# Ledger of designs, part 4: VHH binders against Nicotine blue oxidoreductase (nboR)

Target 1, 204 residues: Nicotine blue oxidoreductase (nboR), of Paenarthrobacter nicotinovorans (Arthrobacter nicotinovorans) (q93nf6)
Amino acid sequence: MGDTDLPCVTGVLLAAGAGKRLGRGPKALLPYRGRTLVEDAAETMLVGGCHEVVIVLGANAQAVCARANLEPYRIVVNHDWSSGMGSSYLAGDAAAHTKNHILVALVDQPGLSVTTVGRLLVSHRPGRISSAAYSSLDSPRVLRRGHPMVIDAGLRPAVASTVSGDAGARVFLRQKPWLVDLIDCSDESTGEDVDTVEQMYRLL

## First folded at step 1 (VHH)

Design c15b (framework vhh_7sr4_2)
Fold by ESMFold2-Fast, scan of step 1:
Structure c15b (fold): chain B 204 residues (1-204), chain A 125 residues (1-125)
Amino acid sequence: as target 1 above (204 residues)
Amino acid sequence: EVKLVESGGGLVQPGGSLRLSCAASGSIFSSYTMGWYRQTPGKQRDLVADIYSGGDTKYGDSVKGRFTISRDNTKNTVYLQMNSLKPEDTAVYYCATSDYEPFYDSYTPADFDSWGQGTQVTVSS
């Protein structure tokens, strides 16, 4: 199969959460590699091959925009962020052109890399969902699906229809697992995000 | 691809205590979030407690100070210690797990990928 061009993909970075469990304010503004987590994640998606990046903000949107340099990106504010992840997913999906695939990433996964993004885009097949997958040291033979994931343009309406306002693409992936390609990214990160104080060590 | 089996439900008098256990099997890692939800007839499932891989916990407002969630990753088991039980705690209790973390502070029922069959807890005299 001879076409090696990266697909036309809109990155959707979900960054709407309040970060209450960490006691550090919004996760988007957590310090990471000399800047903020949201800046690092968004640049990683763009450099990794996304045509554009849409950042979905919520709880502290004005503070995030004031403190992070987000000018290269498109900002969408989800005022319904507290209703759950699904509303932020739908806001990002709605902002992306209907003809584009989307690559969905979570801001609080500090292991996101240019290599992981590029690997997903190169591996993506028409009509499929390409999910980054991870093994852990306690289960090195088992891959678990995670973020980021590429949702084919043709599947986006079906995926969106399963989002109830409080669940993301996972409902669709559970219902139709045969449409999901697992792309091993264990060499780049464990797929874990930063939700607890104990996990803050990953940002140091 | 995780199977969850709950145990420990039953009948208890107001003010009593009960301990629920949930044994997980299949493709489960210590990084999985585990949670307990409950459902009364005619209502949607609501959060009782969840526990993140690092041990951090979140409780529903009605159970704070009375219930304690814990996990034993060596046994792939999550526990719910219920103290000072009230008639309003009567519900079917469900164990749930997610194979990755959402970016919001709390999970909703739709955020969990695997569910147990549920165990009945009845608090009455």
Scores: ipSAE 0.014, ipTM 0.290, lowest interface PAE 7.1, mean pLDDT 79

Design c16a (framework vhh_sonelokimab_d1)
Fold by ESMFold2-Fast, scan of step 1:
Structure c16a (fold): chain B 204 residues (1-204), chain A 125 residues (1-125)
Amino acid sequence: as target 1 above (204 residues)
Amino acid sequence: DVQLVESGGGLVQPGGSLRLSCAASGRTFSSYAVGWFRQAPGKEREFIGAISGSGGSTYYAVSEKGRFTISRDNSKNTLYLQMNSLRPEDTAVYYCAAQTGYEDEYWSLDSYEYWGQGTLVTVSS
């Protein structure tokens, strides 16, 4: 073709958890910006540049589909969600076309932004993993990796082979840190999730 | 380069409370994510709770939520685990652990590079 086409990226939104630690029902249905976390996160990924968004549901999937407007997205129900996040990662990865990169995001990170998604997609290099990274007030010069992250299409099979239990791409990233590009997103978010009741202020 | 030493373990009656301490030595303790794990006889080591390096995020195993509280005092280089309403099934060796590299998946054993030697907690009448 000779034209420069941007590589297609499938967004994979992990939203299968029951919210057991939080105790407020499925995190996917937590109120956020006048709708639900799952709706906001999925739209952010799509608007930010993902070709499509696959939402991995599990706990209370029927209730999530009934209460959230997910019509623009592809839904995958992971019936093994209780075995840990790894099974949801694998379900989302399997749903994406093998030629596409995937951008993996967690539904419980309300600081996800169109800017962060776009920055990762623009920064992504072939054969690598691009991870959003965040500094803390206690360590402003130290970047720690977080979500979202882009897994290059060529690395997806190797990453998937290391996924188990509650570990998504983590084991692969720790084994091969030289393949990871840290993209500073501290100006957009702290990278913090909503896992406990005291963290609910992050939804305000 | 980080050394972790647990203390505060011992014999406690069911329904009692206990506070464990983990004293850290080494550089930049205040920037490390730290967690508590336990191992009961004949069982695998399991996650109890963790606190991020910034102190802004805490994570708890659902079975322990409301009974156990993790906190840190960076001025004393010390991590704490407050345990309330103790049950015989809480009998275990309790370990503290630190993440000095990648800070993520606080609930995973594989995320921690440095471990203490453990302190025994026995809940029995």
Scores: ipSAE 0.000, ipTM 0.242, lowest interface PAE 10.1, mean pLDDT 79

Design c16b (framework vhh_8emy_2)
Fold by ESMFold2-Fast, scan of step 1:
Structure c16b (fold): chain B 204 residues (1-204), chain A 125 residues (1-125)
Amino acid sequence: as target 1 above (204 residues)
Amino acid sequence: QVQLQESGGGLVQPGSSLRLSCAASGFTFSDYAMHWVRQAPGKGPEWVSSISSSGDYTNYATSVKGRFSISRDNPSKTLYLQMNSLRPEDSAVYYCAAQTGYEDEYWSLDSYEYRGQGTQVTVSS
């Protein structure tokens, strides 16, 4: 919409699952910065430069829609959410315009920032996948691929053809690592998610 | 020892109604989100419906929306599935399954933390 220096990108926020290990209901509704994780993540994607945001819901979609303010975004309900993240990725991909790149993010990564989104968008190159990458304190020179990632419009059909089970885009990236650009985002986040009660400190 | 016991299945005519029940024991039922999952012979499992641990939130597969209603009674540790306007394609073994929450990694009946042995529903003329 307003950023002519960046590629035209649809944000796809994967928010279909809820952690059984956490025991706090759907992760999308976990309290974060005075609101919910799903509201914070979606707004971060939009503010960071995505022209639109598609939110893929699944587990307790009715509860999420009843408690989160998602009016500015497109909502897709994946009724096969329990089959794994891959089906949610495909639902989000199908909802995005075919000519747009997509930026894929996970709702359970509270370290998602406007800076990280913007960095991926300005770094993105035609015909490639730009993946946020993170180092750890015990391995500061080793970058681990993570989310969010930008998938070039031209690669989306090939990526979609490899998606199954819980794997999302991961299988394609493993098969064609030469198409992946790692963008260091270690200064913004650890790339860690919230899956257990012990990890809830990451929401503070 | 966790046990989930489904009941209420049977042979019915198209357009009929059935109410399935699932009696839970061996765990704190009120801490768990509950699911109904079905599997027809020769096909993979299909998620049907989910209900939150409190019962406040429900979701339904597109194929059963508006026809099926999931509910629970935490004091009696029982899960229900009210099935209305039954169709031949609803014929399957129906399983109740339990989880502390939900996970996007569910891709089989064995992926659920706990599940029952199933109850057969056959919708035929």
Scores: ipSAE 0.006, ipTM 0.188, lowest interface PAE 11.8, mean pLDDT 80

Design c17a (framework vhh_7ubx_2)
Fold by ESMFold2-Fast, scan of step 1:
Structure c17a (fold): chain B 204 residues (1-204), chain A 126 residues (1-126)
Amino acid sequence: as target 1 above (204 residues)
Amino acid sequence: QVQLVESGGGLVQPGGSLRLSCAASGFTFSSYYMTWVRQAPGKGPEWIATISSGGSTMRDDSTKGRFTISRDNAKNTLYLQMTSLKPEDTALYYCAKGDSYWDEGAYLDEYYFDYRGPGTQVTVSS
């Protein structure tokens, strides 16, 4: 009794970027649904089934901690954030217990939902990577890999060994695509992120 | 035009076996990597196995002991031999065409198949 059919998962929320291209300050602090992107994303991961959530901060970490309510979460400050997203991925991975799977999400992907998180956790299989995937009306026969994704505890060391620069797990996924299960989340989101001012409509 | 037509699905008891076929036309079948994927109700597509033009196979670890992909280039036909079937194998099974995807390995950022067939339903139950 008391067991769950969902995997034991640590959420890793990557929120270390400076938001330079937007010119609106750190993306983590962008307004979203009456709070900040970082608060919404972290709560969504926790409510969706993650046992705990690790938030990786970098640029403006003090300002983010001062302005967002992050009390329920573990905070990791990545001092090497300017070298690219890979260093933030590694910091988050290192903070998670080695026996747990991790669910990796990006703070600048505002379409993250409780349904998407739950679907990935329910769909996850031992020894595999479960990636949210998105199709579009322009290419309804093509599923594109996106975030969030669940990386099985057993694969984490191998994934971490391929991480560099601006890429998180991407290099490993491209080298070993047969280990990746694509979970269609097109009904929940387009998988689009907010990286430039032209893309800010996605926060509306 | 490219056409892929799957067959061989059906209702089978747990522990049973099925052999799925995919009849290909409209392209030089022998020149392309071919893939089997499945999709269970409420889940996204799951990669099962890929076979090169020369017959080398890449297989999902969870099914590789029970499922075997093969091809007959003379008949333009792809096969999936499934043994020791379990209720969790219940899904719509598709074949798909996708060039030198595995030769490039890490280059594609998406689950991409030029073509996939309409699928054949496999139901594993009593």
Scores: ipSAE 0.000, ipTM 0.089, lowest interface PAE 15.9, mean pLDDT 77

Design c17b (framework vhh_enristomig)
Fold by ESMFold2-Fast, scan of step 1:
Structure c17b (fold): chain B 204 residues (1-204), chain A 126 residues (1-126)
Amino acid sequence: as target 1 above (204 residues)
Amino acid sequence: EVQLLESGGGEVQPGGSLRLSCAASGFTFSSYAISWYRQAPGKQREWVSTIYSGGSTNYAESVKGRFTISRDNAKNTLYLQMSSLRAEDTAVYYCAKGDSYWDEGAYLDEYYFDYWGQGTLVTVKP
């Protein structure tokens, strides 16, 4: 479809965390819109334009698979999940075809929307990283990088080489900020996650 | 512009105490969760504690019962009272606006916030 064609993108949904700070079990299984966060996030990525969605599970992976309907998606279990987010990022990246871009999202962002995913895919340019960005009422002129983000197929090996411990793509983004396009998504979400009981209002 | 300025670090002997402060400006301080993070030499930055807008608190397992986070909204200042300090507490301590973090490493997810304070060094010498 010519210039209206979206890039071939694999969604990578990071859902391996144990939810220790929240104390409600794995965040992937938190109730959201009549189902679970992981089901909602994965469907949003697929409907928003991802060719496929890879879900990276870790903590309580068997319970997540038993309680959530994940049949439409590819499941990768990261047995090293406790070493930090970086290992989950690498597992998801490795599962995607080398020629595809990846769109990386976090399961604990209930504000993830089809509009945000579509906006990133439409805005994405070859050789770049397209990051959703968010401002607040207190700092309306300041955009903060957030998830989801699209990493160009050509940059994926370089990004992966900088990933360690709890640092996913952010080390690469800090080292090479000129390769990052900030895509303003403040009208769709605040970019906030659900890590504590005080943040559960975001699931309303 | 969001600004965070940490102070109060220094050298202390094992079992000693220190109080860290973080002066904040450029945002409505009372409306946000504010966190302490630390980075030990040669290691990744790790989450230490968060205090939420409503006043509730959370702590990393390694500091629970030894550290106390508090805030003074009238002064736009965050505090960390540190007691029973250990050699492994040696790190640069950072103040961070926001509540985005990855609990597997208890680190701030810097994808949401590119802004950190300059840090304050705490050295626990045997």
Scores: ipSAE 0.000, ipTM 0.169, lowest interface PAE 11.7, mean pLDDT 78

Design c18a (framework vhh_sonelokimab_d1)
Fold by ESMFold2-Fast, scan of step 1:
Structure c18a (fold): chain B 204 residues (1-204), chain A 126 residues (1-126)
Amino acid sequence: as target 1 above (204 residues)
Amino acid sequence: DVQLVESGGGLVQPGGSLRLSCAASGRTFSSYAVGWFRQAPGKEREFIGAISGSGGSTYYAVSEKGRFTISRDNSKNTLYLQMNSLRPEDTAVYYCAATPEYGDWESYRPSEYDYWGQGTLVTVSS
């Protein structure tokens, strides 16, 4: 009837961390492709098919908002960010409409691509979690789940009930692996993040 | 699939230092996030800290930050815990644990780790 084949999805970009290990200020503000990681990641989620993007900020939220162009996105400030990633996940989840699926991404993963986002959205099935998955040269036959991932609207309350401390959806995914579809994205990225100065070459 | 064996435990005076090692068997050690836990008599296992597969990221239980340092040497398939300024309340069996590295690898819950060592006893006493 002319409806889209893609699920109605809210992007949730987790960008609340202080980047203390890296020592270069918030990872959200790291230079990437002529702008910042947070701007690139958020636009990639929109272009890839998310209906809207919620950015969860915490550490240095005022500086991030002042220095990055985030006008097209909805900003949520997590004042409990120092308690760990789980609180940021819950803040982002709470901001999304209850009827929408959510696509969760990490700001410090520069391998996020429009192709990866689109592949997850097209592959997503009702009642399931669709996780980007990556193999390594040391384990080419083993896919390990990573970000981004799509959590079905119907599973969001159950996932949220298992989130605490520094873990996002991880607890639920480990308890119920039969609900998880691994979507191979090894051709798009390694799934690696930027956490140390030595890893900053990944922004090139 | 990884097997873990802890070593380096023993008796230490208050204020002393001790370095624990955890030897992993397997060729894919860098694909695992690994952490240290301890269990004092009559208590549940308590998180100390964890390190990413590359060694680039670490996070610690708030109470342990500054006294304990986690490091790894992937070329030797070994995880380390450097413990400084030890106190009697640090007396416990210390465990290393590994889990496949996912995007949200940081985890303080014992149930989220797939592989465990047998533990090494650390006693802090006179």
Scores: ipSAE 0.013, ipTM 0.265, lowest interface PAE 8.4, mean pLDDT 81

Design c18b (framework vhh_7d4b_2)
Fold by ESMFold2-Fast, scan of step 1:
Structure c18b (fold): chain B 204 residues (1-204), chain A 126 residues (1-126)
Amino acid sequence: as target 1 above (204 residues)
Amino acid sequence: QVQLVESGGGVVQPGRSLRLSCAASGFTFSSYAMGWYRQAPGKQRELVASISSSGGYTNYADSVKGRFTISRDNSKNTMYLQMNSLKPEDTAVYYCAATPEYGDWESYRPSEYDYWGQGTQVTVSS
């Protein structure tokens, strides 16, 4: 009976890319732990504490929906996916309730964990952006921002206004770094992506 | 080939000033955000200050606000850190870092695009 009126967090999983450089079809459908990357990432976000998960598809969206079990999630098809990641972020942002924070994750990061998602959600402060941070490959003791990241509901319009091309929240983070909290997740993952054939070992 | 070369480190007494420089080559400097990081013995590397590609936005660690000033000159491919009122606690190796402001969807991982210099030692002691 109590009014909880606290903002929920909508997970936004960016999975619209064609995987052109990898040449293995859409990254969303890459085999991972007995299922697909998109299924693993979306479940991890939901179990980790997101109220709901919006999956943004684009390239081969029909094939992804046919071959992956996405029934628990909300699907948004970005028909402008070829213009870059920014349009996919904007599609996901538009699908989320305006009062909710957004937790943004990338489908090509196989190291995403329930612990990382939960840590970001509990660490998040009002009016800020909470970014998972990982040790750099060039400097193992240096924390660098990565994904996932939580964008406060109050900052979403400002973030959206700077999104263009292939850059999601990156332009905003570079312009207003004083609004970013780095949350150390090095104990859970390296933050590594699968972008090239040489990086396929990360799916093991 | 990307190179970041730090200079200007040294040994100074408390209350003195140093100016660090980071000379960049092998990339389009004006399209990269830049930062200064430092690492003291036995501690993790921490951000000291950062500056956007245009120089219009800066960020400082609370411990250095009002004492340090970050700047850049895109015509010289150089970033600077003016360090005033130095304290013994500022003793560390200082690293220059560069990261593109815009990513590529097919290669999207900002931390992989970060470039680092070899570091320059700053020692504040009597």
Scores: ipSAE 0.000, ipTM 0.148, lowest interface PAE 10.6, mean pLDDT 79

Design c19a (framework vhh_7sr4_2)
Fold by ESMFold2-Fast, scan of step 1:
Structure c19a (fold): chain B 204 residues (1-204), chain A 125 residues (1-125)
Amino acid sequence: as target 1 above (204 residues)
Amino acid sequence: EVKLVESGGGLVQPGGSLRLSCAASGFTFSDYAMGWYRQTPGKQRDLVADITSGGSTKYGDSVKGRFTISRDNTKNTVYLQMNSLKPEDTAVYYCAADYETSGYLDWEPYEYDYWGQGTQVTVSS
């Protein structure tokens, strides 16, 4: 978009998993709010303030594209999806303009909301990572880092370098905790994912 | 001064059951995700199961439906209930702990903060 524009945010939605433990096909296609998880999550990111949304698919990518309305979004297929979510992040990072911050979200966290996305974008500070954080009923005073996360444009190369070294973003975040701002989103969600049939109550 | 002490391993026949325990000390257990990993002959350590501080669980494809991970924060202990054991489950089983982090993007076994010394499980007729 040229050098005159201020940095904006690209949403990266990680949706490459097979959903094997759930046994209901790809999680991206799970019914949610009258459509699919992937459609709801991507629209939530866009409405919440992302300039664009890149959806990273992998397992069953053709079926996901055939059954979900993803026309407004950029689709990236990660053929290495089975090696782990880090490879999917790298595919999304490579697709985003180098000047933009990235807001990274996971498709299997149905508590993603426009409010949470907006709160992260408003709270984000230059040179930082802004992470949604959640307390549990068992530990209401302890905030734990979760998704979505906003990675500042200036930190993306260092994060990508760590992830491509056969480590997740966790190694970077734990080595540099002073760069991470925890943004309390406990009022919007628990931050929990849907991995098993027992957890499907999280889809309502 | 951080310690993870595994117990409950041993020799069992195919179809048998074992319960592994990992007693943790030297850190605030409730702030850590806990996992079980195994090392089979000729291979690197593989994820068996993990459990977040909030109780969300993940399982390796080869053990799903047979193994159950659980934790007791009052006892600083994580458990692995192993049912319908197969010869292919023969391995050294390791307990691992890392500071609470969420999300699949952050998940990599080799990034765990602390490892136990391991306990041998042998499934043989």
Scores: ipSAE 0.015, ipTM 0.243, lowest interface PAE 7.2, mean pLDDT 80

Design c19b (framework vhh_sonelokimab_d1)
Fold by ESMFold2-Fast, scan of step 1:
Structure c19b (fold): chain B 204 residues (1-204), chain A 126 residues (1-126)
Amino acid sequence: as target 1 above (204 residues)
Amino acid sequence: DVQLVESGGGLVQPGGSLRLSCAASGRTFSSYAVGWFRQAPGKEREFIGAISGSGGSTYYAVSEKGRFTISRDNSKNTLYLQMNSLRPEDTAVYYCAADYETSGYLDWEPYEYDYWGQGTLVTVSS
């Protein structure tokens, strides 16, 4: 029990980028676990406890919708995706009901798990940001923040007001680090993203 | 890991200018996002500005835009805060802070400032 105690949360999956540095087309369509990265990430967010999932697309949105099975999810197309990730965050934030917390995830972090999502939702405290945090073998005693993260409904306007370029929530977190709770997810993932060819091993 | 030491604080007249420095030692400085915070007597610590490891992205508290400029010189392992048109309300202890930056292309990863300097006092008084 305890399911009814979980916060009401909209998942926001940021998947708008062209994958320019990777050179393999949109990251959303990268093969992962027998399907696409975007399908796996969105399903994980929904199964993990998000009441709904909003997927923010941009580059090649038509191709992504044609090739990935996104029927269970709400699709938002950000036509200004090339201006940076901040615009995609704002599009996702605007699509979520103002009363809901949002759980933000990046499509290029393939280590997202049902356990990580559930842990964040259960751990979330009113008026705070709950960030998944990861240690590495190179720095095993240091937790670094990563995705996903839960932004409390009450903080969303303040976070949105600081968003510009590729910074997104990063600006708010730099301004008010004491409002962030680190939730250790090192046992589930390294928190690593895929943005260059050298990092494609993370999809394996 | 990185150690931070602030310098350049002191007494200045209203309307004056001051440049604070933060010297970093340890690992490659360009691997760290760094920022400036201040704490006035009897007030909470507040954010001033931050700069990415490469120097390509800067972020300012709205109230500080135009008067304060953050910059860095990675070849000298030094962070700067240029303060212009100083006012009595700018009187505070100024801190530099650093966070190890591991993010790639998508510069969305949040920061925790794990490394803090001890602060340098700036007094603006006639």
Scores: ipSAE 0.000, ipTM 0.206, lowest interface PAE 10.3, mean pLDDT 78

Design c20a (framework vhh_8emy_2)
Fold by ESMFold2-Fast, scan of step 1:
Structure c20a (fold): chain B 204 residues (1-204), chain A 125 residues (1-125)
Amino acid sequence: as target 1 above (204 residues)
Amino acid sequence: QVQLQESGGGLVQPGSSLRLSCAASGFTFSSYAMHWVRQAPGKGPEWVSSISGSGGSTNYATSVKGRFSISRDNPSKTLYLQMNSLRPEDSAVYYCVADEPTYWGSDYLTEFDYRGQGTQVTVSS
């Protein structure tokens, strides 16, 4: 809940994609709970305890800024957004103060909650990566690493050095799984993305 | 050691059917979501279909929905793609992809946990 004694964390919300597979414009502007996905996700990160939120935009950035209320947040436009999510992560990372941890969230995960953000911030340990983890209804016994994810300030340069295309953080995490703490958030969300028209039920 | 091996491709006429198979080894197959991704010459990879670890959830690209069917047999550690009503635009190398229980970004096509060597599908008269 915005506890001032928790680690100083910059939220980085990745919202640069064009929504190519959905064909309904940028995912940031998808309707969600009477507003847009980007507004809901960014507010959730702030209320959950992030000191600030950097929103990384790319495709149709001007339209997103015109149609969503993003006044409380810092906006970074990634002009290389079409090269993949890694470039958007790097843009967000560069905008965050080097001494802060980063909480990375994806705009297309409508199940992001204040409870999940707060749980990650409270659970975070120095020198580690704290990842939300989810089990699904059809695989309730399997925990899957997902977003949001807290990257310790000390690990950010190493993570950034491995980022390319959409690989980046995933490559680092798989090479160094012993640095990752899984925080079970199955009670809050499924951790599922909205990537295709068939997955739009997740916005309901 | 993780291994994925695709098979079942070939040269077929438009309107034909093919069934692709992917044999998996070296990991707990039933714990991983599996995907089919294709790549035509000179183009980037295109996601085709996904199936959850249990097989309870499936998803399809709009271009193949109603024509293709994804399935898995966890005891034999095999993934399948049944391709019906094949079109020339379906010509590509088809790759089997294992998705570790992780998510990174909303587009996972360029970052594969594990993928096989692919199987060539050519639809031509």
Scores: ipSAE 0.000, ipTM 0.157, lowest interface PAE 13.0, mean pLDDT 78

Design c20b (framework vhh_enristomig)
Fold by ESMFold2-Fast, scan of step 1:
Structure c20b (fold): chain B 204 residues (1-204), chain A 124 residues (1-124)
Amino acid sequence: as target 1 above (204 residues)
Amino acid sequence: EVQLLESGGGEVQPGGSLRLSCAASGFTFSSYAISWYRQAPGKQREWVSTIYSGGSTNYAESVKGRFTISRDNAKNTLYLQMSSLRAEDTAVYYCVADEPTYWGSDYLTEFDYWGQGTLVTVKP
């Protein structure tokens, strides 16, 4: 049902988690490049080509809004954030215009780049899901699906109907793998996130 | 083939102790971060503790000071020493190995290796 300026994509930044494994408070507020992860990720999505960015907050939402400059973005507070990532995705999906594609990104991926966002938007095809994909030093010849992902406007209702607590789009992708295009972004990032203290070097 | 096998669960009274073990095979155990998760009856899975390849540890607030996670890389075994057990600790406990890269983060968990679980029941 997209009949607006192309590409018209709403960025959905999932930033609702408490950062339990890291133990440093919400990941959204982790220092990164002289600001916070949430500010860097949201600006990257907007500059990379998203028409707008919806930030889904949950854990410590008031503290995040008070300490990060989020004025350019739409804020959605997911009061069910503790039930899992799927609930946060649904909150972001509900906030996006029904005609728009959604580009979903995770706040804890400091390797997200303007180039990666732009590559996904340029590569996106109607009726499909375009997923950033990464090879690793452990498996340099194997591409693994990662974030961000572009979910076509026409697929959003089906994706929403299959998400559940902590499952996100994973359940839909497992059920319909033929709808997924892997877009190689290994030259821009490893796809690695910051889940642990040992991984905080990635913020440097 | 990657395998994780939990053991050591059982019934215990409040205030008691149990030691859980997870025997791992089929991968380079020493390079992985290994976690304990639990699922109480009728509830969603929740994270309990993680130990990283370098030996650093993190704990859920609800178990901090009562549980201790450790690993023996020579034996490819993960442990969870549980003390001061409470009724709310009743759950199936799972051993989970994350890939040493991005796989297994948030809802991209298709490369997480989960064990079958071991039941811990805390009741008088």
Scores: ipSAE 0.006, ipTM 0.167, lowest interface PAE 9.8, mean pLDDT 78

